# VHH binders against o75319: the designs that were tried, part 253

Target 1, 181 residues: o75319
Amino acid sequence: GNHIPERWKDYLPVGQRMPGTRFIAFKVPLQKSFEKKLAPEECFSPLDLFNKIREQNEELGLIIDLTYTQRYYKPEDLPETVPYLKIFTVGHQVPDDETIFKFKHAVNGFLKENKDNDKLIGVHCTHGLNRTGYLICRYLIDVEGVRPDDAIELFNRCRGHCLERQNYIEDLQNGPIRKNW
Short names: E, the ipSAE of ESMFold2; O, the ipSAE of OpenDDE; V2, 0.75 times the mean of E and O plus 0.25 times the DockQ between their complexes.

## First folded at step 20 (VHH)

Design JJ35 (framework vhh_etentamig_d1; at its last look DockQ between E and O 0.93; V2 from the best seeds 0.83)
Fold by OpenDDE, look of step 20:
Structure JJ35 (fold): chain B 181 residues (1-181), chain A 120 residues (1-120)
Amino acid sequence: as target 1 above (181 residues)
Amino acid sequence: EVQLLESGGGLVQPGGSLRLSCAASGFTFDNYAMSWVRQAPGKGPEWVSLISGWGESTYYADSVKGRFTISRDNSKNTLYLQMNSLRAEDTAVYYCARYQDTDYHPFDYRGQGTLVTVSS
């Protein structure tokens, strides 16, 4: 059956909007089939995601799914009004240039098309932390010119959890800038 | 019960080819990314390749890029690894592993492995 991802329960379901950006990070919502394995207060469905975002007086304009599986939920579980983008991102290793480019391109495209609103870019991997944090920070560093430590601190604070992978942190702090094209 | 059973290993000469198979059972196969991991004598395990549930995405270690091809047949619940241009350093036990997609343990299940020996 569908098992709960390892340590999934340990993470806050939804972070806060990152000030000065359109980003919000969250852990993967789980479809209904997972509910039987969770206590009610542990449940976090796609519907719950949107409810929690609304509770923050925000609105999602795009969801970027960085997971490498389809077992968590289906795009059909999301409102039709919110675009869904899958970027298969391998865990445990620094995303490659192609993955980084795909992410940047998606973000830039969204921002270009959504200048007239304040809708958020929701980004998640399994835990909404390491892969998610890396790519968001990579964007802030490479595209927005944010200092690496500032980007990391901002993400950690807003997500409510700190990036855990040292290779990610090291690459953000000391690695080369990735091409934006 | 999750079961992963590798096959196809054997002795080959350098430059030769081999195709590994992994028969999976006990779970919804196409919901999971699947991986090949290998362990050479005296070395730690090496992540060789990964393929997404429907084959939309693949990953390869630098050491095998251009030589190995991962694929899957979801109708048969089978994972494959086509290995071309084999080298002595490819000698290892090859394991089929289910990718968990977590930041802690990348694989939650693996098979017993199949031995690949590349030698003149």
Scores: ipSAE 0.874, ipTM 0.928, lowest interface PAE 0.5, mean pLDDT 96
Fold by ESMFold2, look of step 20:
Structure JJ35 (fold): chain B 181 residues (1-181), chain A 120 residues (1-120)
Amino acid sequence: as target 1 above (181 residues)
Amino acid sequence: EVQLLESGGGLVQPGGSLRLSCAASGFTFDNYAMSWVRQAPGKGPEWVSLISGWGESTYYADSVKGRFTISRDNSKNTLYLQMNSLRAEDTAVYYCARYQDTDYHPFDYRGQGTLVTVSS
């Protein structure tokens, strides 16, 4: 149950808004039961997430949860005014076409529904890095036409940590454009 | 403490079927995605399949897709692997593993394994 995910403590909780996009990335927030294993300064709860977003003068309009588990927090721990979408994304493997399609569909739907505001799409996996960075970059490349290296640099800078997984980086740089959208 | 106990392995002819079981204890089973991993003699481990906590999502290696089916019964804390159309290359020790959903080690616990031998 309440074991802290491997190396979760090593990552900045929340990144910065990615300029020119509606994305912000963060690591998974952990429900209160995990806090017994954390120093006070290490805690990052669902409430802490929203406080940190507010401190940046931003507002979340959608959370996309890419984790392949439900043990970290419950959607009911989030404000009722923030839509939540779970996309079970297998780690370690380049996400499959179905997962990429679901992500693009969710982002496109959000952009349509929120064209008259400036709310952000919050995206996380467990560490808010590899799966999160891959899918955000895949969207920017395939849908927005951003050059792969530019997408990766933007994500790395705004997340505050670099994408680490080589097979993801290789697929983004040299893999096929996914014609899902 | 976490315990995973595999069973159902054995000797089977090519084209045959087996169903593996994994009894889980010491943790809240439905909170975790669960996986089968196999290791043939002299080879590295191969990630065979994965199932989310309530079966919302599954994953299969290309080598087994269409022949193997992962499932779980959360009321019995049991993971299953139905293996059909078995081939000699499926011969391996099959391990039940708990998926930890991190970028680092994909599994944090595994069982002792159950041997599957596909041979005439």
Scores: ipSAE 0.730, ipTM 0.879, lowest interface PAE 1.1, mean pLDDT 92
ESMFold2 (binder alone), look of step 20: mean pLDDT 82; pTM 0.831

Design JJ36 (framework vhh_etentamig_d1; at its last look DockQ between E and O 0.79; V2 from the best seeds 0.75)
Fold by OpenDDE, look of step 20:
Structure JJ36 (fold): chain B 181 residues (1-181), chain A 120 residues (1-120)
Amino acid sequence: as target 1 above (181 residues)
Amino acid sequence: EVQLLESGGGLVQPGGSLRLSCAASGFTFDDYAMSWVRQAPGKGPEWVSLISGWGESTYYADSVKGRFTISRDNSKNTLYLQMNSLRAEDTAVYYCARFQDTDYHPFDYRGQGTLVTVSS
């Protein structure tokens, strides 16, 4: 069957915009087929995602999906007006340079094309925490020059949950800067 | 009911090649990333390779990079592992596993496994 991701219910569906950035993190929305396995208040669909973003008086301009599966939802479940980008990211290990570059490139491209608005870059993995947090923080550190601890703290505070993977935290804090090309 | 059935294992000499197959059923195959996991005698399980639903992305453990190739045929609901340049340390039971993409239990189903023995 189509199982609810482990611990998925334990995480806030949507975080807050990270001040000074265009990033917002959220857990993976689940397509309708999952609803029968959830209480109504636990449901978080692609539609719910957009509603919650609007409730924050924000608007999504891009969704970056870091999951390694297509079972959660389909790009067709999203409004056509919001571009969707899949970056297959393996969990539990620090993303490789190619993955990091893809993410940076996507973010930079979006920012270049969206200078005239304040639309957000929505980033998610399964829980919208570890992979999501790593790549966002990696960007802030490598591209924006943010101190690692500040980036991590900012992400954790805005996501409402703290990064859990020690290898991610260690790499962010003490690992090398990744090339931006 | 989810079913995963491995085949293709056997005895092979060092430097030889082997192709494993996994027949999947009971779920939408192309929605799931699929993986090969192996367990050698006296050792813990090792994640060998991963492939996304449509084969857009692949992952390999460092120990098998350049030697193993994961692929899939979604029209046949089949996962493959081409193993070249086999080494003695590749000896293990190889399992086909469905990838959940979660934190604690990355795989929710796996087959019974197929034994690969690399020996001169």
Scores: ipSAE 0.778, ipTM 0.888, lowest interface PAE 0.6, mean pLDDT 95
Fold by ESMFold2, look of step 20:
Structure JJ36 (fold): chain B 181 residues (1-181), chain A 120 residues (1-120)
Amino acid sequence: as target 1 above (181 residues)
Amino acid sequence: EVQLLESGGGLVQPGGSLRLSCAASGFTFDDYAMSWVRQAPGKGPEWVSLISGWGESTYYADSVKGRFTISRDNSKNTLYLQMNSLRAEDTAVYYCARFQDTDYHPFDYRGQGTLVTVSS
């Protein structure tokens, strides 16, 4: 099925690079088959993603896909030169320790392998907001020692939309540090 | 049209086992994660389990971990829930649901449900 995800049109396609990090967040790009239900200005394809990143004078070195489906686009729609990692993230509930570990492991591996360039880690879920914001902030808090409210504010400002899911926000602010390295 | 048809419910004693099935039609089954949701008498729906399109990932509510197993057979367009070590609190109508991977409504289609009764 090629139904446009609920409220997907309401979100800016791509955020800005988060200063002091290697992260950039975006909503899920939709393959061409979805465009029958979109006005031209609403389209945001895998090609559009890379064009928008290039427009910002940036380059993606890794895409982390947090969606729990494969119907939005296929990894084959991406340039072979950009590594792609799928981390099935359920959503609606705070991600479990295994999911958080996989995300941290991927980010740490990227940073080690890319210490001599300025490529970015692109992270998305369906809307590029709640699951994406949670895992980026969880990384910044647990690994980089960033204060929860500072991590959330930085993400919100650079994504261009505020985190919405209260159980995620509450876990970031009041939940335990996750030790999973 | 999307159709989800559950079966396999019934009356079982505590400690017993039951296997639920859900026949799916009207969509490309392996494109979608699928879920079991249950609703106990007088309570709201509870998300029991989820499985990705090819079984790469599964999720279980804490209340059923270690006792229930979700699986699917994409060649038969069928979702399953193996329920072991059943307890009185597992009594509910069990629904097969199609997962829509968004931040808002987690499910866009649900079957009619099948009743599971566990008599303590």
Scores: ipSAE 0.687, ipTM 0.859, lowest interface PAE 1.3, mean pLDDT 93
ESMFold2 (binder alone), look of step 20: mean pLDDT 82; pTM 0.822

Design JJ37 (framework vhh_etentamig_d1; at its last look DockQ between E and O 0.92; V2 from the best seeds 0.82)
Fold by OpenDDE, look of step 20:
Structure JJ37 (fold): chain B 181 residues (1-181), chain A 120 residues (1-120)
Amino acid sequence: as target 1 above (181 residues)
Amino acid sequence: EVQLLESGGGLVQPGGSLRLSCAASGFTFDDYAMSWVRQAPGKGPEWVSLISGWGESTYYADSVKGRFTISRDNSKNTLYLQMNSLRAEDTAVYYCARYQDTDYHPFDHRGQGTLVTVSS
């Protein structure tokens, strides 16, 4: 069946735009089939995602889905006007160079094509925290030259939750810069 | 009820090959990434490989890269692990596991396992 992801309800649905960036992180929205297992106030659908973004006076220009499953929602559940990109990202371990590159490439491509607007890059994994936070911070560190602790603090503050995995934090703080090509 | 049943284990010589299978039931198979996990005697469990729902993506532990291949047949609700160039250190009970895709418990279900023994 459609099981609610473990501890999914414990996380804020949508974070805040990260100042100075085009990033916003959120937990995975769940398709309608999950609603029967949730209280109304716990529901967070793709539609709800867009409504919440709009409430922040923002607009999504790209969704990067880092989950390793397809059971949460379908790309068809999203407006056709918003591109959807799947980057299968394994949890629990630091993303490999290929995954990091894919993410950076996607972000850079979006920024190049969207210079004329202020649309956001929405990034999510299951909880929109660890994998999401790592890759966003990795980008800020490697591409934008942000100090690791500043990137982590910024993400945590804007997401409303702190990165939890020590291996991610350690890699961000002390790991090597990853190639941008 | 989710059920996972491994098969294909056995005794093989170093350098040999073996193919494991896992029959899944009780859930929408292609919605879930599936994994192989192994546990050697006296050691903790090791994540061996992972495959996404439609096989678009695969992951391998460094210890098995280039030697093992994970695959699946969604029409048969079956997960496979092709093991080539087997080594003594590959000796373990191999479990089929359903990947939960969370940062807490990566697997919410696993089978009873099948024993693979690599010995001369």
Scores: ipSAE 0.880, ipTM 0.930, lowest interface PAE 0.5, mean pLDDT 96
Fold by ESMFold2, look of step 20:
Structure JJ37 (fold): chain B 181 residues (1-181), chain A 120 residues (1-120)
Amino acid sequence: as target 1 above (181 residues)
Amino acid sequence: EVQLLESGGGLVQPGGSLRLSCAASGFTFDDYAMSWVRQAPGKGPEWVSLISGWGESTYYADSVKGRFTISRDNSKNTLYLQMNSLRAEDTAVYYCARYQDTDYHPFDHRGQGTLVTVSS
């Protein structure tokens, strides 16, 4: 199905690199079949994603796809052979510990394998906001020791949109200590 | 036109089992994660379970873990819910719902529902 996700048009396609991190967040790119329902200026394809990253003088070294569907695009539609990881992440609720662990494991693996370059980890869910912001912030808090408010502020500023889901914000600020392993 | 048609509800005794079915049409079934949502009398809707397009991942509400199993048969465009060890609090109208994977409305289509009554 090529139905445009609810409110997808309302979000900036790609954020800015989060300084001091290897993260960049974006909304889900949509394969060509969706474009018949989009004005030309609304289109954001897998190719457009890579063009926008290049325009920022950056390069993706990993895409972490947090969506719970495969209908938006296929990894094979990406214009480059960038490593791609799907982590099925249920929306609307704070990601469970298994999902958080998978995300931390993927990021830690990337950082070890890419210590000699400056490539970025691109993270997206459908809108590149709530699940994406939560997991990036969870990583920064638990693994990098960033204060919750600082992680949230950094994400919001660099994404260009604020985290919206209050249950995610509350968990980041006041939730239980999370194990990294 | 997207259609979701639930069946298999009925009256069952506590401790019993039922298998619900949902026939889907009007869309590419395996493109979508699918869900069961229930609404008990006088209560708001409760998200019961979710399954990804090819069954790679499943989710269950805490209230049903270990008792309910979601599955799908993409060759028949059919979603299932196996409900075991049923309790009175499982009494509800059960809806098949198409998950849209957004931060706003989790479901964009829902069937008319099938009533499950758990009573002696």
Scores: ipSAE 0.706, ipTM 0.862, lowest interface PAE 1.2, mean pLDDT 92
ESMFold2 (binder alone), look of step 20: mean pLDDT 81; pTM 0.819

Design JJ38 (framework vhh_etentamig_d1; at its last look DockQ between E and O 0.89; V2 from the best seeds 0.82)
Fold by OpenDDE, look of step 20:
Structure JJ38 (fold): chain B 181 residues (1-181), chain A 120 residues (1-120)
Amino acid sequence: as target 1 above (181 residues)
Amino acid sequence: EVQLLESGGGLVQPGGSLRLSCAASGFTFDDWAMSWVRQAPGKGPEWVSLISGYGESTYYADSVKGRFTISRDNSKNTLYLQMNSLRAEDTAVYYCARYLDTDYHPFDYRGQGTLVTVSS
């Protein structure tokens, strides 16, 4: 169906590149079937995503989709030149070790293969905030050695919205480091 | 109109098995992740299991891991929950729910539920 996700319209469509990283977070783009339920200025399609990224003088090199549904858009809606990776991530709860590992592995793989460019890793869940923010911060903390509060602050500032889920924040701040293998 | 109709509940002894079904209609079934939620008497609702639209991914609560299996047949618009090694604490009304994939409301529709009673 074309049910607009709850509060989807309340979030900025695309954040800013996180300085010192290759990450950019955005809310889920919606395929054309959703447009009839949106005002023109509220529309955010896969095409719009790429246009907004270009407006920032950036280029996407990978899209990591953390949503648990296929109803928002299809990978076929994306340019063939940009790889698409689905990591089914359950909402409301802290991602498990397997999910975290999948994300880290994908990011590390991308960075290894893209040393010669400055293309971005685009990450999104439904709102591009909680699941997205957690996994990006988890990576920065576990892999890059960033202080948890610094990672969270950086993400919040660049996304233009703050992580909302206390369990995510608590796990990032006080939870154990997750294995990188 | 979205419709979800659970079936398969009943009385079973500890250690027994039961298979629940949920017939869905009124939406593109395979676009949506589907879940089972249960509510025991005097307790709040508990997530039991979740399955992605094409069944690529599944999730289970720790309390049911290794015992329950969620599956779906998109050609029949049907969700299933195979419950093995049932325990008394599994006694609850089981609901089929359409997963909304938001941080605010986990689902927008659920069925009327089917009662599962595990008792000797």
Scores: ipSAE 0.854, ipTM 0.918, lowest interface PAE 0.6, mean pLDDT 95
Fold by ESMFold2, look of step 20:
Structure JJ38 (fold): chain B 181 residues (1-181), chain A 120 residues (1-120)
Amino acid sequence: as target 1 above (181 residues)
Amino acid sequence: EVQLLESGGGLVQPGGSLRLSCAASGFTFDDWAMSWVRQAPGKGPEWVSLISGYGESTYYADSVKGRFTISRDNSKNTLYLQMNSLRAEDTAVYYCARYLDTDYHPFDYRGQGTLVTVSS
C-alpha cells in the first residue's frame, strides 16, 4: 500500500555531505502516490531529493537503497539516470556480514570509478538513520580507520538526527572487526 | 482488508517435516516482504524468517538455519515455510506476517496462526 511509513514525517529529508567523505544520507523518497496524505511541505519525492542535492551544490553519483521493500519508489521514478544499487538490508538487527560486505564493495567500487570527480554516494533506508548510519559508520571504522565515536558523531551531526538503535551503537563501539574490507 | 491465513500445521515426530502455507489477500502481495514468526507456549514471539518481495533476499534465525526454507509464489499470493529436521523446541504457533521496513514496528498484520507440535 501507499501508507506513509511510521514517523517518516519526523525526519529531515536530506542531510549534509559528511566532510572528508563522499557520503550523504537521506530518508526514503516517496513516489507521488503517497502524497495524498501529505501536506505540501511534508512531501519528499525522488524529484525533491535531486532538487535538494542540487541546492547544496552537490551531485549524486550513486544511490544505495538499503530498504527491504520496493513499494516506496522505483529506480525508474528517479528524474535522472544515476547508478542505483539495492542492498536488501534487514531492519531491527545489526546487518549481517554479507550485507556489510556488499556495502563496502559498492563504496570501494564507486571511489575507484569516481576518483576524478566529487560526486556523492547517497545512502538511504526508510528513515535514513539506523541502517544507513550503521553501514556508513561501519565503512568508516573498518575501511578508513575512523574511531567509532568519531564516525557516529560525524554521521549524527551531518544527518541532523542521532542514531537511535541501541544494538547498532553497541556493535559499532564494541563489535568485531570485519575482515571483508 | 488485509488477510493472512496460515495452514499446514499439525503433530509430527522429531526429525519429521512439515510445510506451512500462508494465503494472502487484500494487498499487492509482491510489493511486500513477508515473514514467519513463531510463539512457543509461555514464550514471547520469535522472528523465524523473512523473504523479499520477489525472493531476492532471505533471512533466517540461527535456531532454524539449514532446517527451514522460506519461499513464496507470487502468482498464487502464497508464502511458504518448509520445515525439516523438526525438534521439540520448534513447537509453537506459527504466524505469517507482513513486514514493515521501518525502524519501529516490524510488522503491521499477522494471521491467526497454525499450530506445530513436535513430540514423540
Scores: ipSAE 0.748, ipTM 0.887, lowest interface PAE 1.0, mean pLDDT 92
ESMFold2 (binder alone), look of step 20: mean pLDDT 85; pTM 0.856

Design JJ39 (framework vhh_etentamig_d1; at its last look DockQ between E and O 0.88; V2 from the best seeds 0.00; counts 0 for: pae E 2.7 > 2)
Fold by OpenDDE, look of step 20:
Structure JJ39 (fold): chain B 181 residues (1-181), chain A 118 residues (1-118)
Amino acid sequence: as target 1 above (181 residues)
Amino acid sequence: EVQLLESGGGLVQPGGSLRLSCAASGFTFDDYAMSWVRQAPGKGPEWVSLISGWGESTYYADSVKGRFTISRDNSKNTLYLQMNSLRAEDTAVYYCARYQDSYGFDYRGQGTLVTVSS
């Protein structure tokens, strides 16, 4: 059946915009079929995502989905005006160079095409924390030249939860810079 | 009830080939990424390969890249692993596992033994 992801309810549904960036992180929204397994206050649908973003006086311009499944929601559940990009990202290891490159390329493409607005890049995995945080931080470090500790602190503060995986943290802090192009 | 049943294991010489199959039932097969995990005697489980629900994406451990190919037939609810250029270090019980995005896998079969030996 439609099993709720483990620990999904433990995380804030939507973080805050990361100051100085166009990034906002959130946990995966769940389609209507999951609602029967949730208390009303626990529900977080694609519609709820957009409502919560609006409450922050922000607007999504792109959604990057890092999950390795398609059972949580469908792109059709999103407004047609917001592009959806799937980057299948394995959840039990540091993303490989190809995944990192895909993410960077998508972000740079968006920024190039959206210079005339302030729309956000919404990024999520299952919990919107580890994979999401790693790739956002990897971008800030490799492309924007941000200190690893500063990037991690900024993400953690804005997401409302701290990166949990030590291998991700270690790679960000001490790992090599990945090629941008 | 989720069920995963592996087949195709056996004894093969180094450099040989095997094709594993996994029959899945009890869930919407194409909603889930599927994986192969192996465990050698005295070692912990190792991820071998992963494939997304519709085969859009695949993943391979470095140890099997270029030698193994994961595929699936959603019309038959079946997962496959083509193993070529087999090595002694590939000897293990191979498990078909339903991928759980945030936790690795939640179900796996009984496994099928692959032995690579001269």
Scores: ipSAE 0.772, ipTM 0.885, lowest interface PAE 0.6, mean pLDDT 95
Fold by ESMFold2, look of step 20:
Structure JJ39 (fold): chain B 181 residues (1-181), chain A 118 residues (1-118)
Amino acid sequence: as target 1 above (181 residues)
Amino acid sequence: EVQLLESGGGLVQPGGSLRLSCAASGFTFDDYAMSWVRQAPGKGPEWVSLISGWGESTYYADSVKGRFTISRDNSKNTLYLQMNSLRAEDTAVYYCARYQDSYGFDYRGQGTLVTVSS
């Protein structure tokens, strides 16, 4: 089935650009087949995502999809002009070092390729919160040298919701710095 | 209605092998990541392994890494767990579970017992 993800309706569709970074976070967009179980104001499709980004006077240059499923939408539902990258990220636990490395590699590649524009990296998991917030903060801490509490506060404020999983928060605050390779 | 039916459990000597199967019905199988979860006597559930809808990615608990292999056959709506080099601590009821990408599982079967005994 096309069951709406648990608690998905409880979260703002799209956050705000995180100042001083190229990141914006959002919850997973849902393809048209899910709309049968949604009121019109609850819908958040791939098209809705791009409309909301344009309303913020921003432009996506990459979408990083952290979900461990392909049932929510297909990459073909996105404009052909926007690169899409899937990084299968296991939930429930702190992402492993291989996943963290893949995320850092993708972000660094994007920044190099897009140094002459201001396009954003859109990052989502199911809710755009725990896995998304963890990996963005992990990047800011390990690569940009941001203090853990500052990274978390910035993400929470711009997403409009606080990171919820304690094991992620503890790893960001007290865990080891991950090497950047 | 979602149905998950595990099979292939049994008694096995340490160092031996077993292959577990899980027949799935009542949902679009390849839309979902699938998992094996085990529960040892007197313990809570342990997440053993996970496989994405088309096998693009897998996950294993450290305790089974290198010994167990998760796989699936979407044409038969069947999930598998190949268990090699079995140890006494692998004794548990093994459940086939459907993964919800929201960090949890929403359905599991009745389980199949694996006993590893000297």
Scores: ipSAE 0.412, ipTM 0.737, lowest interface PAE 2.7, mean pLDDT 91
ESMFold2 (binder alone), look of step 20: mean pLDDT 84; pTM 0.844

